Miniprotein binders against b1l550. Designs and how they scored, part 35

Target 1, 279 residues: b1l550
Amino acid sequence: MRLPEELLERARDIHSEAPSHRIKLDRVGSFGLKVPVEFKGFLLLAEADVWVSLPEGRRGVDLSRQVEAIYELSNPPKDPFSLCREAAISLLEKLNYADSSGVSIRFDAPLQDGESLKYYGVEISSIASDEIINKIRVEILGMTACPCTAELIRAYKSSEIAATHTQRSLGILEVSTKAEHPDPDKLASIIERAMSSPLRTYTKRPDEGGLVIRSLSNARLAEDVVREMIHLFLEEFGHLPEDTHILAAVRSMESVHMHDIYAERSFSLDEIRKEISSH

## First folded at step 19 (miniprotein)

Design yb1
Fold by ESMFold2, look of step 19:
Structure yb1 (fold): chain B 279 residues (1-279), chain A 89 residues (1-89)
Amino acid sequence: as target 1 above (279 residues)
Amino acid sequence: SEFTVEAEINGVRIRIEVEVDGKEIRITVTIEKDGRRIRFMYVITDPEKLAKYLEEIERIIKLFGVDPEEVKRLIEEVRRLIEEILERL
């Protein structure tokens, strides 16, 4: 049942009133929306958050306009990156009292893994004000092999034992830029190439042996995985604006420890270039 | 190489600044409506994606409630100018 439209003339517009406490709010929105997206030919169910700023003189946000903005753009399903950027701008246009808007979209991205698929985590956002800032975070699991233990075992029985402890490691790249979102597959590739070996959905014994040999041949400290991610990122994305901000990190779920090891570095492109040029 | 295209459609001012450096295409869009400005950019290194991003820019400009045929003509002019520059390279 729909209520009569003419009631709008008689009812107070609570949202447009001034609040009793004139305090600006940074994020007022709808969180946990389900939106369909299309990524590399797959139809995925993504989770989205939408918000706007609320000025000190306005009591509330018209939340239905926020939800409308993203759902209008998400039907039919389309590329989540375009959806994110367009929705952020649409929110700011539709809710003209806000000085900023934001959209976040989260999904698991499919990645070819031989004859099968595996998945990695993607979260993107777009924050619109007088400029738009696009962020992407990619998380993907890989394998790391400890070089210290490998060297010790090699020195003990170098011709008979090729071994070290190996473990899953979660690699993270987060990029904030004025340019369009970087390609998540390229970010995932950077992370995987920085590690000792990729992880597979499944393997047969010969392929499993190959992965282990690869990891032993490419043993790396967590610290050096982060450094390699940065190096590879600069090779692939050095063209981005100089104020682009990056966080590179790895969390290693150490197989011989009861705890994780973590390494990270954040930087802007201009900052890291100055650092590298000084050496 | 660089150029700027400006238009005013239904009271909305649109400025598209393009810089071409080798195969890298930088597009900066500024939209001004009712005293508010928004500025966003693309850094296109794969020329096969040029059409995709120009279509996105067209959709974004249309969000401001302007004549879609005038927006389409604006974007077609930008594409033509970019392609002329790329032909000379």
Scores: ipSAE 0.778, ipTM 0.928, lowest interface PAE 1.0, mean pLDDT 89
Fold by OpenDDE base, look of step 19:
Structure yb1 (fold): chain B 279 residues (1-279), chain A 89 residues (1-89)
Amino acid sequence: as target 1 above (279 residues)
Amino acid sequence: SEFTVEAEINGVRIRIEVEVDGKEIRITVTIEKDGRRIRFMYVITDPEKLAKYLEEIERIIKLFGVDPEEVKRLIEEVRRLIEEILERL
């Protein structure tokens, strides 16, 4: 049922009224929207959040206009990175009382694994004001082998390839930049290469054996993984603006403990370059 | 190599600054409308992505309600100037 449009002449515009308390809000919007996106030839249903700032003199945000802004841009489905940036800008243009806007888009990205698919988690954000800042978070699972246990077993049995405990580890790269969002596949690749081995969705027994042997021959602490991620990131993305901020982290689901091991480093490109040059 | 293209379309001021360093192309876009300014940037290391991002810039400028044909001409000028630089390298 649609109410008569003539009611708009008689009804108060609640959103444009002065609030009872004149306080600016940082974010007001719709969270948990579902939007179609096209990514590497896949049509995906992503989750999206859209928001704007609200000035102290306005009671509410026109939420319908926010929703319209992102859905207008999502038909036909497009690249989620372009969608994110365009929608953030569109929100500021459509909601002229706002001094800032933001869009976040989340989905599982498909990654080819032989004849099967694996995936990594992606969260894309764009925050618009006088400038646009783009943020991407990539999370992918890999495998780590413990070098400490390997060394103990090597000492005990004098074996060429020492047995050790292995576990799943979640690698995380979060990048905030004034440039466009970095390539998520490259970020995922950096994380996988920083671990002892990647995971496989489907493997035959010979391939499984090879995967485990690779892990044992490339045993790494959680700390090693983070440092390797940073090193590989600098090689691939050193061209980004110097004020680009990075979080590199790993959460190792240790197989011999009930708890996880966590390691991280937060840095800007300028900061880390100065640190490395000082050695 | 660097250049700047500026245009005013229907009261919207658009500035596109381009820096080319070898195979790296840095594009900074500034849009000014009704006293508001928005700036955004691309750093392109893969020449194959240039077309994609120019198309995106075109779409973004159109969000400000400007004449689409004038925007198209502006972007084509930027493309041409970049290509001329790349051919000289």
Scores: ipSAE 0.824, ipTM 0.939, lowest interface PAE 0.6, mean pLDDT 93
Fold by OpenDDE base, fold request of step 20:
Structure yb1 (fold): chain B 279 residues (1-279), chain A 89 residues (1-89)
Amino acid sequence: as target 1 above (279 residues)
Amino acid sequence: SEFTVEAEINGVRIRIEVEVDGKEIRITVTIEKDGRRIRFMYVITDPEKLAKYLEEIERIIKLFGVDPEEVKRLIEEVRRLIEEILERL
């Protein structure tokens, strides 16, 4: 049932009214939208959040206009990174009372694994004001083997290949930059290369054995993984602006404990370069 | 090598600053409309991505309600100037 359009002329514009309390809001928007995106030839249904700031003198945001803005840009489906940047700017332009806008998009990125698929998690955002800041968070699971237990077993049995506990570990790279979003596949690759081995969706028995042996020969602490991630990141993305901020982290779901081992480093490119150059 | 292209289209001021260092292309776009300014940038290390990001910049500028043909001409000028620099390297 559509209400008679004539009612719109009689109804107060509640959103444009003065609020009872003159307080600016940082974010007002629609969260949990589903938007189609195209990524590496896949059509994906991503989750999106859209928001703008609300000035102290305005009661509410035109939420319908926010939703329209992102869906107009989502048809036809496009690259989620372009969508994110374009939508953030569109929101700021269309909602002229806002001094800032933002878009966040979340999806699982497909990654080829032989004849099957694996995936990594992606969360991107673009925040627009006088400038635009782009953020990407990539999460991918890998495998780690513990070097400490391996050393103990080696010392005890004098074995060339020491058994050790292995576990799934979640690697995280979060990058905030004034440049465009860094390539997510490159970020995922950095994380996988920093671990003892990648995970595989499918394994044949010989391949599984080889994967485990490889992990044992490349045993790494959580601390090693994070340091390696940072090293590889600097090699690949050293061209980003100096004020680019990075979080490198790993959460190892240790198979011998009920708890996880966690390690992280937060830094700017300028900061970490100074640190490395001082040694 | 660096250059700046500026245009005013339908009351919107657009500035595109380009710096080329070898294969690295830095593009900074500034759009000014109704007393508001927005600035954003790209750092392109893969020349194959240049076309993609120029197209994105074109789409973004069009969001400000400017004449699409004038925007197209502006972006084509930027493209040409970048290509001329890259050919000299």
Scores: ipSAE 0.834, ipTM 0.943, lowest interface PAE 0.6, mean pLDDT 93
Fold by ESMFold2, fold request of step 20:
Structure yb1 (fold): chain B 279 residues (1-279), chain A 89 residues (1-89)
Amino acid sequence: as target 1 above (279 residues)
Amino acid sequence: SEFTVEAEINGVRIRIEVEVDGKEIRITVTIEKDGRRIRFMYVITDPEKLAKYLEEIERIIKLFGVDPEEVKRLIEEVRRLIEEILERL
């Protein structure tokens, strides 16, 4: 059922009224939308959130206009990064009473893995006001091999080949910048290269042996992985604006323990350069 | 090496500032309409992505309800100037 359009002429515009309590709101929006995106030739159904700020003098947000803004831009499906940046600006243009807008989009990114596929987690956002801040978080699993146990076993056996426990580790890079979102594949690659070895969707026995040997040859503490992620990030993305903020982290699901370990460092490009140059 | 292109299309003021340093292309876009200003930027290190981001900038400017042919001409001018700088390097 559709109600008569002429009722709009008679009804109060509740949203444009002043609220009973004049309090500014930071985020008013629609969360958990499903939007189509195109990524590396895949058509994906991503999850999106959209919001705007609400000034203290306005009672409500036109929520249908918010949803319309992102869906208009998602048809036909396009690159999720472009969609995110464009939608954030569109929200501010369409809802001119807001002083800021935001869009987040999350999806699993496919990644070529030999003759097969694997994936990693991506969440992006764009926050618009008088400038645009773009954020991307990438999460990908890799394998780590403990160097402490490896050294203990080497000393015990006096062998040239060490053995140790290995485990899955979740690597995380989160980047907030004024520039466009960094390439998620490059971020995922940085995380994987910082690990002892990548994980594979499947392996045959000769390849599995090689993967394990590679991991033992690149034994790393969770702390080492975080430091290596930072080093590799600076090589690839040192050109980003100096106030770009990065979080690098690893959660290691230690195979010999009932619990995980976690290592993390956050920094701006300006901050880390000063730190490195002082050593 | 740097340049700035400015235009006013249907009452919307657009400023595109470009800096080229080696193969790094920094583009800063400022759009002003009805007293509101929005500024955003790109730091392009892969020249194959230049066309993609210029097309995105074109789409963003068009969100402000301006003549799409004038926006297209503005973006083409920016692309031409960038290509001239890159050819000299």
Scores: ipSAE 0.762, ipTM 0.924, lowest interface PAE 1.1, mean pLDDT 90
Fold by OpenDDE base, fold request of step 20:
Structure yb1 (fold): chain B 279 residues (1-279), chain A 89 residues (1-89)
Amino acid sequence: as target 1 above (279 residues)
Amino acid sequence: SEFTVEAEINGVRIRIEVEVDGKEIRITVTIEKDGRRIRFMYVITDPEKLAKYLEEIERIIKLFGVDPEEVKRLIEEVRRLIEEILERL
């Protein structure tokens, strides 16, 4: 049922009214939208959040206009990174009373694993004001082998490849930059390469044995994984602006403990370059 | 190598600053409308992606309600100038 236009003309514009308290809000928007995106030849249904700031003198935000903004840009489906940036800017343009806007998009990215698929988690955002800041968070599982237990076993019984406990580990790279979102596949690759071995969706018997041997031969602490992630990141993304901020982290689901081992480093590119140059 | 292209289309001021260092292309876009300024940047290390990001910039500029043909001409000029630089390297 649509209300008659005559009734709508009599209705107050609640959104444009003065609020009872003149307080600016940082974010007002719609969360949990589903938007189609195209990524690496896949059509994916991503989750999206859209918001703008609200000035102190305005009671509410035109929420319908926010939703329209992102869906107009989502048809036809496009790259989620372009969508994120374009939508953030569109929100700021369409809602002229806002001094800032933001878009967040979440999806699982397909990753080819032979004839099968694996995946990694992606969360991106674009925050627009006088400048645009793009953020990406990539999460992917890998495998780690403990070097400490390996050394203990080596000391007890000489072996070319010492047995050790192995576990799944979640690697995380989060990047905030004034540039476009860094390549998600490259970020995922950095995380996988920083671990003892990648995970495989499908393994043949010889391949499974080889995967485990590789892991044992490349035993790494959680601390080693994070340091390797940082090292590889600097090699691939050293071209980003110096004020680019990075979080590198790993959560290892240690198989000998009920708790996880966690390690992280937060840094800017300028900070870490100064640190490395001092050695 | 660097250049700047500026245009005013339907009261919207657009500035595109390009820096080329080898295969790295840095593009900074500034859009000014009704006293508001928005600035964003691309750092392109793969020249094959240049077309994609130029198309995105074109779409973004069009969000400001400017003449699409004038925007197209602006982006084509930027493309041409980048290609000329890349051919000389």
Scores: ipSAE 0.831, ipTM 0.943, lowest interface PAE 0.6, mean pLDDT 93

Design yb1
Fold by ESMFold2, fold request of step 20:
Structure yb1 (fold): chain B 279 residues (1-279), chain A 89 residues (1-89)
Amino acid sequence: as target 1 above (279 residues)
Amino acid sequence: SEFTVEAEINGVRIRIEVEVDGKEIRITVTIEKDGRRIRFMYVITDPEKLAKYLEEIERIIKLFGVDPEEVKRLIEEVRRLIEEILERL
């Protein structure tokens, strides 16, 4: 049932009143929205959060306008990165009492795997104020082969046996920058290339053998994978602003242990360049 | 090579600063409306993405409630200037 619109003239605007406690809020928003996006020709249903800051003198946020802003921009479905950046700016423009806004969008990205598909995790965000900060996190599984066990087995059988344990490893790249979001496929590629071998959705027996041989030929510690991810990232994305911040991490689900191995490095581009230049 | 294009459309001030260094294109957009300024940037290393990001910039400027034809002309001028610089390289 729709109430008469004439009541708007008579009703108090509760949201624009001062609150009982004049305290600024950092994030007030709508979380867990489902929005359609288009990624590489796929129509996906992504999860989104939207928010704005709330000044100490304003009692409430116009929540319907927040939801309206992102859904208007998502019709027709479009690239999630464009949607994220545009929605953050739209929120700030539409809700002029806020000094900042934010949008996050999460989805599984399809990735071609021979004649099949696999996927990797993507979460992006855009935070708008007098500048825009864009963040992307990519997570993808790969295969690692332990070089320590490989060396023990080599020593046991001088030149005849090439063997070691292999396992799934989760690679993570997270980038925060003033530039547009980096291409998620390039980030996923960097992670996979840093591993001993990529994972496949399925293999035939000859292909499976090749996958294992590839892993053994590229045996790597979790620490090696993180260092290689950083090296490859700098080759591909060294052009980004100097204050761009990166987290590179690996969680390796070691097949011979009850526990995982974890390695991580956080840095800014200017920080890592100074570190490299000192050697 | 670098250039700046400025416009005022319906009381909204827009500045687009472009730097071209080899095949890298840096675009910084500043939009000022009602005393509030917002600044964002792109670092384009793949020229095939130039049109996509210029269309996004056009859509962002239109969010401020300005004449869409004037925004279109502004973006077309920026595109032409960038393409002229890239053609010399």
Scores: ipSAE 0.771, ipTM 0.927, lowest interface PAE 1.1, mean pLDDT 91

